# Designs tried in a protein design chat: miniprotein binders against Uncharacterized 14.6 kDa protein in sodA1 3'region. Part 15

Target 1, 131 residues: Uncharacterized 14.6 kDa protein in sodA1 3'region, of Leptolyngbya boryana (Plectonema boryanum) (p51586)
Amino acid sequence: MQTLAQMDILVVDDDPDTRDLLRFMLEDEGAIVTVAPNAKEALSLLERELPKLLVSDVAMPEMDGFELIGRVRELPKGETLPAIALTAYAREEDRQAALRSGFNDYLTKPVDPLELIRLVQQYCLAFPPDA
Key: E = the ipSAE of ESMFold2; O = the ipSAE of OpenDDE; V2 = 0.75 times the mean of E and O plus 0.25 times the DockQ between their complexes.

## First folded at step 8 (miniprotein)

Design Y6
Fold by ESMFold2-Fast, scan of step 8:
Structure Y6 (fold): chain B 131 residues (1-131), chain A 87 residues (1-87)
Amino acid sequence: as target 1 above (131 residues)
Amino acid sequence: STVRITVRFEGDDPEQLRQAVEWILRIARRLGLDVEVRVEGDTVTIEVRGLSPRQAKAIAAYVRIIARYLEMALGSPLEVRVEVETD
């Protein structure tokens, strides 16, 4: 099933296994996935062209996901970019911290591929590509 | 394709073995996979068969992620080996 056909998604995570899993599962659904190993590289990519969805790890060295999303929200078209946080924390207060920082939603690590796909579909279908 | 996962636990905590097996089986069930599990002392071997090459790669990556999360939660390293045999 290719439910995410031609959706541009940026995945940011310092763990190569996480990037491989996320990219592979999303590409199997038809998405066009770009990966970045850190927030700095992600910002460089976002300044060139915004994807339809950002999926970002919160806990990254040097610049974390909270700082990343803050900078993304300051970009003109970045203020409404759907963004999902990946976090090692499962508690409600940690979820609220991610949402307060600017993320639209969150997923806990280890990431369940089926939960990821369902959540990504929710945001991609609710936020169709601009003309 | 087949994915063979071997997990070895340092120490005497059977709960860690149970958690690792449960996470792997949970992933297998969600993906509708054919799974065989063998426990040999402190070592767990899981074989997942009948996979496409893409499914095999995804499962291998997810198992490595789960292992790292468990290491963090337990405060101790796990010895995990993942082997992929493609058709």
Scores: ipSAE 0.014, ipTM 0.297, lowest interface PAE 6.1, mean pLDDT 72

Design Y7
Fold by ESMFold2-Fast, scan of step 8:
Structure Y7 (fold): chain B 131 residues (1-131), chain A 85 residues (1-85)
Amino acid sequence: as target 1 above (131 residues)
Amino acid sequence: STVRITVRFEGDDPEQLRQAVEWILRIARRLGLDVEVRVEGDTVTIEVRGLSPRQAKAIAAYVRIIARYAEWLGDLEVRVEVETD
């Protein structure tokens, strides 16, 4: 089941365990994953090559995920880039804040692997998957 | 490789322990993993065997993340051990 074959995904999170976990989950489905420990490095990567999907933690020091997504949406090719927010303590307000900031969807930490894969498929693949 | 997860409950409610075991088994089924669960007093030990080193590290990372929240929210102590081939 490599349902995300050759899908280029950028994962941004300041926690190394979370980055390793997310990379493993996505690569197990065939994705090509790039990771960044903070928003500044993520922006540098996005300026070089645009991924098919962005997965970003909201609560990062210095530049948070809300500021990051705002910057991404100002890029011509970044305007329609699918983006999923990750947050440690979800409340309805947290969800609405992520959506209002420009994210397409959100997931709460700890991330359920099956929910992450399902959501990524929803935003990146035709349904039913045709590749 | 093998991942061993030990969960110790610091409460006296046996129903809470039973519910935790059922929840763990539901997660294992959803992930397609075959696990061995052993209950001894207030301690639950879960062993996941037959994993690649990469799978073992991913499972251990996932459990460590969940454990941080579980220990914050309840009277639980979680230990994770990885044996890699």
Scores: ipSAE 0.016, ipTM 0.270, lowest interface PAE 6.4, mean pLDDT 72

Design Y8
Fold by ESMFold2-Fast, scan of step 8:
Structure Y8 (fold): chain B 131 residues (1-131), chain A 111 residues (1-111)
Amino acid sequence: as target 1 above (131 residues)
Amino acid sequence: STVRITVRFTVEVEGDDPEEAEKLAEQLRQAVEWILRIARRLGLDVEVRVEVEVEGDTVTVTVTIEVRGLSPRQAKAIAAYVRIIARYAEMLAEYLGLEVEVEVRVEVETD
């Protein structure tokens, strides 16, 4: 059973192991995953075509995830794109910062696969392809 | 496929706070338990070996996990996650002010 069948997801993280891990977890559930190693490449992809969901590390060199999400929210149709932040620690400050910056939710690293899939289902299946 | 994971961490406890070293050991045991939980959910065959050595103020814990019956995708995901957890453990050790060395060896065998 593939609960995320053909769901387009963009994963942004500067760590290749994390990108590979997240891609495998999401593709195992049927998602179509695009990966980007930094915010600049992610933004370039997002300006061409929006996915159904963005999953982004907040701690990246040059342009961090907070700056990325701010720019995403200014794109046409980008203001409602579901976005999940990946943070090193789940402190209240980190939660508040991610939400204030424009993310819909957050997950702590190392990412729990079940929590990731649950959260993706929450945001993607509640936002059907034609809505 | 088969994934063999060996995690060795060495903690040199300088001073009178063995409680900090114990916290790090617990964090690493939780990481191992997470790997086991994922393997069990997938119905996989798992073998675990744990070795603990205490030499003066140095504690060395070596955990070897062998998981069989994985698809290539599952094997790669588990290997990547173990590497990520190892880096997290190193960062946590530095935050706690511990002198810690963490060595992770991951072998993936596909037939």
Scores: ipSAE 0.013, ipTM 0.369, lowest interface PAE 6.5, mean pLDDT 72

Design Z1
Fold by ESMFold2-Fast, scan of step 8:
Structure Z1 (fold): chain B 131 residues (1-131), chain A 109 residues (1-109)
Amino acid sequence: as target 1 above (131 residues)
Amino acid sequence: STVRITVRFEGDDPEQLRQAVEWILRIARRLGLDVEVRVEGDTVTIEVRGLSPRQAKAIAAYVRIIARYLGLEVRVEVENGKVRITVTGDDPEKLREIARKLAELAEKY
């Protein structure tokens, strides 16, 4: 069964292996996935058309994920876009930093595929309360 | 045709190698893949079968991510539809210890 059928998701990460993995996992559940290798390309895509969900690495060169989400929240259609941060460490400080920056939730790297799918389902099929 | 991935470990840090193997086994289980662990001398081989090319690509990418995160050397090779991933170090005695732990993990999963 495909639990994310036709769900439009943008994945942003500077690592091509991470983009491939996340694209595969989400597309295997029926999602329509667009990938961007950096925040600037992601922002250009977001300004043209918003997905249902943004998944973004926070640790990217030049414009990081925190700056990206700040810019997204300034877009008229971007203020309520669900966004999940990908972080290298499972620290409370990292979680708080992602949430303060405008993300709705976070996942730690290396990403557990099952946890990714469950969290994405929560935000795409039923929006949970802000943490 | 079935695409197969063989993962070989030749590392010098048993904890890092154990974590890499554990994550590979977890992702394989979640993808519903047939997983075999074999001990051959001082080399441990993890073979994943039943893969489509798409699944093989995902697992190869995940192994590369894990290995880099743990600071391990990784080689990925494609041969006749088979993907071989080698994680390397330089202590054969530690590889034997890892082989024993990997066999225990395979039985657990």
Scores: ipSAE 0.115, ipTM 0.470, lowest interface PAE 4.3, mean pLDDT 72

Design Z2
Fold by ESMFold2-Fast, scan of step 8:
Structure Z2 (fold): chain B 131 residues (1-131), chain A 110 residues (1-110)
Amino acid sequence: as target 1 above (131 residues)
Amino acid sequence: STVRITVRFEGDDPEQLRQAVEWILRIARRLGLDVEVRVEGDTVTIEVRGLSPRQAKAIAAYVRIIARYLGLEVRVEVEDGKVEITVEGDDPEALRRIAEELAEEAEELF
């Protein structure tokens, strides 16, 4: 059963294997996934049309996920866009930093695809595509 | 077309090897795949059957991600849609115990 049917999701990560894996797992649930290899390309996509959910790596070269989410929150309708951080930081202080930066939630790397799907489903049900 | 995947890892830390195999079994379960875990000497083999080429690529990508994160050495070879990743350690008894534990977990998960 596809639980994410018609959900437009943007996945941002500088690792191509991570982009391929997350796109496959989300598409297997029915989502429509766009991927971006860096924050600059992600912003260009977000300025054209917002997805229903953003999933972004925190630790990216040049513009990190903290700067990206700050820029997203300043876009029209970007203030309420659900966003999940992917972080290598397992410490509570680093997790809280992601939330303070504007992310709604976080997942620790390496990402457990089942945890990702569960969390994405949670936000899709809390923030349906037309909300 | 349907493909087969055989997973093998290389590392000297039994705990990291156990974690890698456990994560692979979880993704295989999510994809609805049949999984068989075997021990051959000092090698743990995870055989996944019924894979589409797209599913095989997803599992291969996940294996590479896990290996990099855990500092494990892996060899990934794709042949006619078959993926082989070899596990070789210097503690065959630890690998055997891990394989037995994971075979029990696979039975519980699948």
Scores: ipSAE 0.159, ipTM 0.500, lowest interface PAE 3.6, mean pLDDT 70

Design Z3
Fold by ESMFold2-Fast, scan of step 8:
Structure Z3 (fold): chain B 131 residues (1-131), chain A 110 residues (1-110)
Amino acid sequence: as target 1 above (131 residues)
Amino acid sequence: STVRITVRFEGDDPEQLRQAVEWILRIARRLGLDVEVRVEGDTVTIEVRGLSPRQAKAIAAYVAIIARYLGLEVRVEVENGKVEIRVTGTSEEDARRLAKELAERVEELG
């Protein structure tokens, strides 16, 4: 069953391997995935049309994920866009920093595909399917 | 396309190598792929068959991410719609112990 059928998701990460992996995992569930290699390109896409969900790496050169989400929250209708942060460290301070910056949730790298799908379902669907 | 991945363990912590292999097997399970584990000398080979080019790229990307995160050496080769993951332990006993655990997990996946 494609649990994310026709859900528009934007994935932002400067690592092409990570973009390919996340795109594959989400499209396998039926999502329509757009990828961006940096925050500036992502912001340009978001200014034109908002997806149902944003997934963004925190650690990017020039404009990081914290600055990106701050800019997104200032866009018309961007205040309520669900956003998930990707972080290399699962320390309490890193989690709190992502949430304080405007992200709704976070995932630690390397990304567990089951946890990714669970969180995406939580934010894109009213209720995630039970196991 | 076949992806052959050689993972080398550096140091005395076999738990990191075991975790990396478990993540790879978890991906293969989620993709509904057939997995076989073979042991030859100090090398543990995990072979995944029936991959599309897209699935092969995803597994290669995932292994690269895991290797970078855990500080492991990895070599990836892609040929003919198969994935071959080679794990070379720093000692023969550690390789054999890992191979036993992986073979048991493949039976659980099957």
Scores: ipSAE 0.028, ipTM 0.359, lowest interface PAE 5.3, mean pLDDT 69

Design Z4
Fold by ESMFold2-Fast, scan of step 8:
Structure Z4 (fold): chain B 131 residues (1-131), chain A 110 residues (1-110)
Amino acid sequence: as target 1 above (131 residues)
Amino acid sequence: STVRITVRFEGDDPEQLRQAVEWILRIARRLGLDVEVRVEGDTVTIEVRGLSPRQAAAIAAYVRIIARYLGLEVRVEVEGDTVRIEVTGDDPETLREAARYLSELAEKEG
């Protein structure tokens, strides 16, 4: 059966095919997916109500994913919101920059949607990690 | 109702060709779907059947994403529960090499 039933997930990416792909795959697992084409619209949605998880492209025009996650972490309930970065960067230093900016994890583009689903399950369904 | 995706390769870069076809097959097989691969002239045809409409749409979107990432042209037509991917290149030998590599990968995974 569906492994992500009733999980509210926000997907942010300026590529419409990526938004469609991730929405279709996550909804197939039972998630309730909202999509946003840029960081500004995403932030407007996040200010009204936080999802259970944020998936965001890093390289977006105007406000990038680094600025977006920084602003999310300043929201009253945004400090601990699980967030996954989508990045075209292959270098370890670029991936580490995503983590330092406030993301919990990252995936490289082109995104394998099954790898995303497994990572989403880890952050939404797994027990808290050992201290 | 059948999804038809045609990927056109520019030039003779066998690594881009292999990478694109491998990524397409990987997503299809990781969804637990049977994939048929055929080589017909200058075209490699990959066919996946038994998809939900949402799964078919997801695979079509994924092919568009990787084609753009690799700088390849792609045509996508969605019609039902079958995804048919046609990979057309300028060099038939490069396509045959890719098909042989994919056959070997399928056997190792089986």
Scores: ipSAE 0.159, ipTM 0.489, lowest interface PAE 3.4, mean pLDDT 71

Design Z5
Fold by ESMFold2-Fast, scan of step 8:
Structure Z5 (fold): chain B 131 residues (1-131), chain A 110 residues (1-110)
Amino acid sequence: as target 1 above (131 residues)
Amino acid sequence: STVRITVRFEGDDPEQLRQAVEWILRIARRLGLDVEVRVEGDTVTIEVRGLSPRQAKAIAAYVRIIARYLGLEVRVEVRDGVLEIEVSADDPELARRIAREIAEELEKES
């Protein structure tokens, strides 16, 4: 039942309902979840300690997810941190923009909690499906 | 500790309502909950029992997210460990159609 035991995950989203939902779903799988309401707070947390995985909304006020991931890739050991983008963009070109900005993958909003868990497992398990 | 959720969807687009309900049912089944669907006049009720306060909060948050995404007006109430989703339509036939589509989706997963 607990497929994400001891996995430290940081979730960044300006919507409190989204943070509550994602925290619950991931913790139900055994993950240790930290949430941040914006990119600035996320960066502050990331500078102190890197999680095993970052899940971040792209469309946030002030600093968006594209700028956030760029800053993350500049942090010590941040170059290889797995990162999943949460985006309302359905177009292939927008998806590619997220990947080019530094994210490893993406999920379209509203997030299907089961798809999130499957994708998180892919990046946190020893033998991910696409590796 | 008992927690109940009542959700009412305010809209007449059957596809959007069906999609929202389908997502709610998926999360409820993921949590191992029993689901019951009832039709009473112009109201379709989906009842999920055995919710902990934590599960109820998560499902309520999910319903609000989906409703906002689909442009639906929804009210969510949590009571006594029960999730109750009410679809009230101006057209009773629309409510019956939504109930049929929900029942069909549940049968596919059985």
Scores: ipSAE 0.100, ipTM 0.467, lowest interface PAE 4.0, mean pLDDT 70

Design m10 (from L4 with E22Q T80E; at its last look DockQ between E and O 0.95; V2 from the best seeds 0.80)
Fold by OpenDDE base, look of step 10:
Structure m10 (fold): chain B 131 residues (1-131), chain A 81 residues (1-81)
Amino acid sequence: as target 1 above (131 residues)
Amino acid sequence: STVRITVRFEGDDPEQLRQAVQWILRIARRLGLDVEVRVEGDTVTIEVRGLSPRQAKAIAAYVRIIARYLGLEVRVEVEED
């Protein structure tokens, strides 16, 4: 069942394998996925058009995910954009750090794509795509 | 046509190898793919059949991610069925 149909998702990760994996798994659920290899390109895309959900690695060179989400929250309508962080750490304090920086939730690496799909489904229900 | 992926994980920790297998199996089963697993000493071979090219690309990516995370040696072969 394609539970993410018409869900516009931006995935930001400097690892091409992660981008390939997540794009496929999300598209397999019917999502419309765009990928960016770094925060700079992601921000450029976001400034042009906001997706329905942002999935971003936090540990990226040049600009990390924490800075990226901060910039996103400054964009028009960016303040309410659902955003999920991908992090290497599973500790509660790391989750709190992600939340304080502006993310709505987080998942630990290596990313379980099925868990990501479930989480995205929750946000899809909470924030349905615009008609 | 469909493709087949053969994954060989190598490591001296059986639990790591088991974990790698479980992660790959979970994704393969989610995609409805046929999977065969063989264990020989410190080498685990996973064969996934009937993949689309896109599925193969995704599985290969995941295999590499798992290998890097667990510090396992890995070889991936992709061939037409």
Scores: ipSAE 0.826, ipTM 0.923, lowest interface PAE 0.5, mean pLDDT 92
Fold by ESMFold2, look of step 10:
Structure m10 (fold): chain B 131 residues (1-131), chain A 81 residues (1-81)
Amino acid sequence: as target 1 above (131 residues)
Amino acid sequence: STVRITVRFEGDDPEQLRQAVQWILRIARRLGLDVEVRVEGDTVTIEVRGLSPRQAKAIAAYVRIIARYLGLEVRVEVEED
């Protein structure tokens, strides 16, 4: 069974390979995936409609993921949007920085696609689609 | 309807080459794909068969991500299977 059916997920990463990989892996589980190559485009999408889950790179040029999540938390209904950070930084302090910025969880890069699916499933089960 | 990907990693560090193979094998086997691996000096060749075009795009993307992270040179070729 596809565990992410009906889940709209926004993936934000400036690396096109990461966008391609994550889109495929999540869609293979039934998700509806939208991608954005930067925070500005991500905010444009988020202002129109919130997804069920945000997955965002931290290290992006111009506006990074920390600023992005800060702005997301100021959007209507954005305060509770589940958000997972993708970070190159493996240290505990880097994890804490992502959580303090407003992300709910994180994954280190290079992203293990199986771990991504597991974590996304965890958050989608906590926030199932409306009946 | 199906394609084959040939991935060639090249690098000086056998541990990095081993890690690249491990990551590719895990995703390919999750997707139920045929995989063959050949080691020739500083080059590892991984051939994955039976892919859809979408699977090929995803695996090619993952291969490039892994190569960049591990500092390996990589070449990816896709052809009809």
Scores: ipSAE 0.683, ipTM 0.856, lowest interface PAE 0.8, mean pLDDT 87
Fold by ESMFold2-Fast, scan of step 8:
Structure m10 (fold): chain B 131 residues (1-131), chain A 81 residues (1-81)
Amino acid sequence: as target 1 above (131 residues)
Amino acid sequence: STVRITVRFEGDDPEQLRQAVQWILRIARRLGLDVEVRVEGDTVTIEVRGLSPRQAKAIAAYVRIIARYLGLEVRVEVEED
């Protein structure tokens, strides 16, 4: 069954294997996935049209995920966009920093793809397109 | 139609090989897939059947991520099941 049918999701990560993993897993659940290799390209896409959910690596060259989420929260209707951080940081303080910066949740790298799918379902199915 | 994926991990550390196998077994089990594992010295071959083409591509990407994280060499083959 496709649990994420027609959900628009943006995945931002500078690692092509991570983008492929998340794209193929989410598409297998019916999602419509757009991928971006960096925060600047992601922001350009977000300024045009918001997805239902953002999944973003925190540690990216140039503009990191903290700067990206801060700018997303300033976009029209971007204040309530569900966003999940992907972080290599194991310390509790770093994880809490992701939440304080504007992310709704986080997952530690290397990401378990099924854990991510479960988390994505939590946010996408709690926020249906008509709500 | 479904596809079959064959993954071969190579490495000198038995614990890293065990970890890779466990991570793949967990994802296969939760997807309701059968998996066959064969160990031969410093290599492990894992075969997963009944995958959708997207699931096979996802697992191929996942095993590359696992291999880099654990310091293993990996080879992946996908064929129609």
Scores: ipSAE 0.465, ipTM 0.769, lowest interface PAE 1.2, mean pLDDT 83
ESMFold2 (binder alone), look of step 10: mean pLDDT 83; pTM 0.805

Design m18 (from L4 with R30Y; at its last look DockQ between E and O 0.95; V2 from the best seeds 0.83)
Fold by ESMFold2, look of step 11:
Structure m18 (fold): chain B 131 residues (1-131), chain A 81 residues (1-81)
Amino acid sequence: as target 1 above (131 residues)
Amino acid sequence: STVRITVRFEGDDPEQLRQAVEWILRIARYLGLDVEVRVEGDTVTIEVRGLSPRQAKAIAAYVRIIARYLGLEVRVEVETD
């Protein structure tokens, strides 16, 4: 059963292996996945149309995920966009930093794809589609 | 047609090798793929069969991620079944 059927998800990560893996795992569950290799491209996409969920790496060159989510929260309707951070750090202070930046939750790297799917399901399915 | 991936991890820390195997087995079983594991000293060989080309690309990507995270040497071979 495809649990993410027709859910629009944007994945932002500068590592092409991570983009390939996450897109496949989410698409295999039925999601419509867009990938962006950096925060600038992600913002361009987000300014045109918000997805149901944002999944973003934190440690990215030039504009990192903390800056990205800050910009997202200033977009029209971006204040309530569910967003999951991908972080190398599992300490409580790292969790608090991600949440203070505007992310709703986090996953530690290397990402366990099954944990990713579970968390994505929770955020995507908690809110009904518009209309 | 389907493909087969052969993954060889090498390292001198058996816990890291075990962890790599566990992660590959977990995703392969979730996807319903046929998996065989062989342990040969400090080398672990994992063969995954019955993959679509899309699945093969994804698993190869995950294997590279795991190897980098754990500091393992890795070789990945992809063959048509």
Scores: ipSAE 0.731, ipTM 0.875, lowest interface PAE 0.7, mean pLDDT 87
Fold by ESMFold2-Fast, scan of step 8:
Structure m18 (fold): chain B 131 residues (1-131), chain A 81 residues (1-81)
Amino acid sequence: as target 1 above (131 residues)
Amino acid sequence: STVRITVRFEGDDPEQLRQAVEWILRIARYLGLDVEVRVEGDTVTIEVRGLSPRQAKAIAAYVRIIARYLGLEVRVEVETD
């Protein structure tokens, strides 16, 4: 069975191998995955249409994931978009920084496929607070 | 056609080699695949058979990510069976 059937997910990471891996794992569960190699391209996509979930690397050149999520939260309807940070630095302070910046959660690299799918499943159906 | 991948990790830290194996075994378990692992000194060889091209591409990408993260040298050989 596919647990993420028809979920639109945007994956942002400057590493092509990471984009390929994440796309494969999520599509294997039925998701519809769009990938972006940098924050600027991701923002252009997000301004046109919001996915159900954003998964973004934190450590990207030029505009990092913290700046990206801050800009996402300023977009119309972007305030409540579920977002998961990918980080190579799994110290508690770095995790808390991701949450304070506007991410809903985080995963460490290299990504464990079971943890990825579990967390993505949890947040794909997360409901925004009622108005 | 199916694909076979042979991965060789090289490094002088046994714990890094062990971690590499554990990560590969996790993705193989997720994909429902069996693997063969051989350890010889500072080298670990992992062979996975019966892969679809899509699975092979994913495993090759994951192997490269793990090698970079752990600071290991890696060789990947991909063969159509």
Scores: ipSAE 0.109, ipTM 0.500, lowest interface PAE 3.4, mean pLDDT 80
Fold by OpenDDE base, look of step 11:
Structure m18 (fold): chain B 131 residues (1-131), chain A 81 residues (1-81)
Amino acid sequence: as target 1 above (131 residues)
Amino acid sequence: STVRITVRFEGDDPEQLRQAVEWILRIARYLGLDVEVRVEGDTVTIEVRGLSPRQAKAIAAYVRIIARYLGLEVRVEVETD
Protein backbone atom coordinates (compact mmCIF):
# COMPACT_ATOMS: atom_id res chain seq x y z
CA MET B 1 0.00 0.00 0.00
CA GLN B 2 0.87 3.68 0.13
CA THR B 3 1.39 3.50 -3.60
CA LEU B 4 0.10 7.04 -4.05
CA ALA B 5 2.12 8.66 -1.29
CA GLN B 6 2.36 12.43 -1.61
CA MET B 7 0.22 12.49 -4.74
CA ASP B 8 -2.10 15.48 -4.80
CA ILE B 9 -5.52 14.57 -6.17
CA LEU B 10 -8.63 16.68 -6.56
CA VAL B 11 -11.92 14.79 -6.71
CA VAL B 12 -14.98 16.62 -8.01
CA ASP B 13 -18.41 15.06 -7.63
CA ASP B 14 -21.78 16.35 -6.47
CA ASP B 15 -22.54 13.04 -4.73
CA PRO B 16 -21.28 13.10 -1.13
CA ASP B 17 -21.09 9.31 -1.03
CA THR B 18 -18.78 9.29 -4.00
CA ARG B 19 -16.62 11.98 -2.44
CA ASP B 20 -16.42 10.07 0.84
CA LEU B 21 -15.65 6.76 -0.82
CA LEU B 22 -13.00 8.01 -3.20
CA ARG B 23 -11.32 10.25 -0.67
CA PHE B 24 -10.94 7.38 1.74
CA MET B 25 -9.73 4.88 -0.81
CA LEU B 26 -7.16 7.24 -2.29
CA GLU B 27 -5.97 8.49 1.09
CA ASP B 28 -5.64 4.89 2.20
CA GLU B 29 -3.04 4.58 -0.52
CA GLY B 30 -1.25 7.64 0.78
CA ALA B 31 -2.61 10.27 -1.57
CA ILE B 32 -3.30 13.82 -0.51
CA VAL B 33 -6.92 14.25 -1.48
CA THR B 34 -9.04 17.34 -1.80
CA VAL B 35 -12.70 17.09 -2.69
CA ALA B 36 -15.08 19.59 -4.24
CA PRO B 37 -18.86 19.25 -4.46
CA ASN B 38 -19.16 21.18 -7.71
CA ALA B 39 -17.20 22.48 -10.66
CA LYS B 40 -17.24 26.08 -9.49
CA GLU B 41 -15.47 25.26 -6.25
CA ALA B 42 -13.14 22.92 -8.06
CA LEU B 43 -12.16 25.62 -10.50
CA SER B 44 -11.52 28.01 -7.64
CA LEU B 45 -9.17 25.49 -6.09
CA LEU B 46 -7.47 24.75 -9.38
CA GLU B 47 -6.87 28.43 -10.06
CA ARG B 48 -5.00 28.64 -6.77
CA GLU B 49 -2.87 25.56 -7.26
CA LEU B 50 -2.89 22.54 -9.52
CA PRO B 51 -2.95 18.99 -8.18
CA LYS B 52 -1.13 16.11 -9.77
CA LEU B 53 -4.40 14.62 -10.94
CA LEU B 54 -8.00 15.72 -11.43
CA VAL B 55 -10.87 13.26 -11.09
CA SER B 56 -14.21 14.76 -12.04
CA ASP B 57 -17.78 13.75 -12.53
CA VAL B 58 -19.12 14.91 -15.87
CA ALA B 59 -22.82 15.14 -15.09
CA MET B 60 -22.99 17.96 -12.58
CA PRO B 61 -25.55 20.74 -12.28
CA GLU B 62 -24.68 24.35 -13.15
CA MET B 63 -21.28 23.51 -14.64
CA ASP B 64 -20.63 20.01 -15.93
CA GLY B 65 -17.32 18.23 -16.11
CA PHE B 66 -16.86 18.97 -19.78
CA GLU B 67 -16.99 22.68 -19.18
CA LEU B 68 -14.78 22.32 -16.12
CA ILE B 69 -12.01 20.54 -17.97
CA GLY B 70 -12.23 23.14 -20.71
CA ARG B 71 -11.62 25.88 -18.19
CA VAL B 72 -8.80 23.90 -16.61
CA ARG B 73 -7.02 23.53 -19.92
CA GLU B 74 -6.94 27.31 -20.19
CA LEU B 75 -5.10 27.71 -16.89
CA PRO B 76 -1.32 28.00 -16.69
CA LYS B 77 0.07 24.48 -16.71
CA GLY B 78 -3.51 23.26 -16.82
CA GLU B 79 -3.01 22.15 -20.39
CA THR B 80 -0.98 19.16 -19.20
CA LEU B 81 -2.81 18.31 -15.97
CA PRO B 82 -3.86 14.65 -16.04
CA ALA B 83 -7.62 14.39 -15.75
CA ILE B 84 -10.00 11.44 -15.41
CA ALA B 85 -13.71 11.72 -16.13
CA LEU B 86 -16.37 9.84 -14.21
CA THR B 87 -19.29 9.12 -16.51
CA ALA B 88 -22.60 7.32 -16.25
CA TYR B 89 -22.26 5.80 -19.70
CA ALA B 90 -19.79 3.37 -21.17
CA ARG B 91 -20.61 4.04 -24.81
CA GLU B 92 -17.80 4.83 -27.19
CA GLU B 93 -19.43 8.12 -28.08
CA ASP B 94 -19.32 9.09 -24.41
CA ARG B 95 -15.64 8.19 -24.18
CA GLN B 96 -14.94 10.28 -27.25
CA ALA B 97 -16.90 13.16 -25.80
CA ALA B 98 -14.78 13.05 -22.66
CA LEU B 99 -11.55 12.96 -24.61
CA ARG B 100 -12.62 15.72 -26.98
CA SER B 101 -13.55 17.93 -24.07
CA GLY B 102 -10.07 17.55 -22.63
CA PHE B 103 -10.01 14.54 -20.30
CA ASN B 104 -7.20 12.03 -20.61
CA ASP B 105 -9.17 9.03 -19.40
CA TYR B 106 -12.58 8.00 -18.16
CA LEU B 107 -14.25 5.57 -15.78
CA THR B 108 -17.89 4.56 -15.70
CA LYS B 109 -20.16 4.98 -12.73
CA PRO B 110 -20.69 3.53 -10.29
CA VAL B 111 -16.98 3.99 -9.82
CA ASP B 112 -15.07 0.89 -8.84
CA PRO B 113 -12.67 2.34 -6.30
CA LEU B 114 -10.11 -0.39 -6.96
CA GLU B 115 -10.19 0.35 -10.65
CA LEU B 116 -9.70 4.02 -9.92
CA ILE B 117 -6.75 3.25 -7.66
CA ARG B 118 -5.15 1.17 -10.39
CA LEU B 119 -5.64 3.92 -12.93
CA VAL B 120 -4.28 6.56 -10.59
CA GLN B 121 -1.29 4.34 -9.91
CA GLN B 122 -0.54 4.36 -13.60
CA TYR B 123 -0.46 8.13 -13.61
CA CYS B 124 1.66 8.14 -10.48
CA LEU B 125 4.22 5.95 -12.19
CA ALA B 126 4.13 8.02 -15.35
CA PHE B 127 4.26 11.32 -13.48
CA PRO B 128 5.72 10.66 -10.04
CA PRO B 129 5.05 13.24 -7.37
CA ASP B 130 7.79 15.27 -5.82
CA ALA B 131 9.55 13.51 -2.96
CA SER A 1 -12.91 -0.71 19.75
CA THR A 2 -13.89 -1.58 16.19
CA VAL A 3 -17.01 -1.09 14.14
CA ARG A 4 -19.34 -3.65 12.60
CA ILE A 5 -21.49 -2.84 9.61
CA THR A 6 -24.53 -4.87 8.64
CA VAL A 7 -25.89 -4.44 5.13
CA ARG A 8 -29.20 -5.81 3.93
CA PHE A 9 -29.96 -5.71 0.23
CA GLU A 10 -33.42 -6.57 -1.00
CA GLY A 11 -34.49 -7.15 -4.58
CA ASP A 12 -36.29 -9.56 -6.86
CA ASP A 13 -33.38 -9.96 -9.28
CA PRO A 14 -30.92 -12.52 -7.93
CA GLU A 15 -28.27 -11.39 -10.38
CA GLN A 16 -28.38 -7.85 -9.04
CA LEU A 17 -28.12 -9.17 -5.51
CA ARG A 18 -25.14 -11.25 -6.53
CA GLN A 19 -23.45 -8.25 -8.07
CA ALA A 20 -24.02 -6.17 -4.98
CA VAL A 21 -22.44 -8.84 -2.82
CA GLU A 22 -19.52 -9.23 -5.16
CA TRP A 23 -18.69 -5.54 -5.09
CA ILE A 24 -18.87 -5.37 -1.31
CA LEU A 25 -16.71 -8.45 -0.97
CA ARG A 26 -14.10 -7.00 -3.27
CA ILE A 27 -13.64 -3.85 -1.25
CA ALA A 28 -13.79 -5.75 2.04
CA ARG A 29 -11.10 -8.17 0.90
CA TYR A 30 -8.97 -5.32 -0.36
CA LEU A 31 -9.14 -3.73 3.07
CA GLY A 32 -8.49 -7.05 4.78
CA LEU A 33 -11.79 -7.09 6.60
CA ASP A 34 -13.77 -10.02 7.94
CA VAL A 35 -17.01 -10.61 6.04
CA GLU A 36 -19.98 -12.90 6.40
CA VAL A 37 -22.78 -13.28 3.86
CA ARG A 38 -26.26 -14.73 4.26
CA VAL A 39 -28.82 -15.19 1.52
CA GLU A 40 -32.51 -15.63 2.28
CA GLY A 41 -34.85 -15.39 -0.65
CA ASP A 42 -34.71 -11.90 -2.07
CA THR A 43 -32.70 -10.59 0.86
CA VAL A 44 -28.94 -10.65 1.25
CA THR A 45 -27.27 -9.79 4.52
CA ILE A 46 -23.61 -8.83 4.65
CA GLU A 47 -21.75 -8.32 7.90
CA VAL A 48 -18.34 -6.68 7.88
CA ARG A 49 -16.38 -6.70 11.12
CA GLY A 50 -13.26 -5.12 12.51
CA LEU A 51 -13.64 -1.79 10.78
CA SER A 52 -12.28 1.53 11.77
CA PRO A 53 -14.81 4.34 11.85
CA ARG A 54 -13.34 5.71 8.65
CA GLN A 55 -13.56 2.36 6.91
CA ALA A 56 -17.16 2.00 8.02
CA LYS A 57 -18.05 5.39 6.63
CA ALA A 58 -16.49 4.57 3.29
CA ILE A 59 -18.12 1.16 3.00
CA ALA A 60 -21.48 2.57 3.96
CA ALA A 61 -21.10 5.16 1.23
CA TYR A 62 -20.21 2.48 -1.29
CA VAL A 63 -23.19 0.38 -0.25
CA ARG A 64 -25.52 3.28 -0.86
CA ILE A 65 -23.94 3.95 -4.24
CA ILE A 66 -24.39 0.32 -5.26
CA ALA A 67 -27.97 0.23 -4.05
CA ARG A 68 -28.90 3.34 -6.01
CA TYR A 69 -27.23 2.06 -9.15
CA LEU A 70 -28.87 -1.36 -9.01
CA GLY A 71 -32.19 -0.07 -7.74
CA LEU A 72 -32.02 -2.21 -4.62
CA GLU A 73 -33.58 -1.57 -1.28
CA VAL A 74 -30.91 -1.33 1.33
CA ARG A 75 -30.52 -1.03 5.07
CA VAL A 76 -27.23 -0.19 6.68
CA GLU A 77 -26.54 -0.59 10.37
CA VAL A 78 -23.33 0.48 12.04
CA GLU A 79 -22.47 -0.70 15.53
CA THR A 80 -19.47 -0.42 17.79
CA ASP A 81 -18.02 -3.69 19.06
Scores: ipSAE 0.851, ipTM 0.935, lowest interface PAE 0.4, mean pLDDT 92
ESMFold2 (binder alone), look of step 11: mean pLDDT 81; pTM 0.769

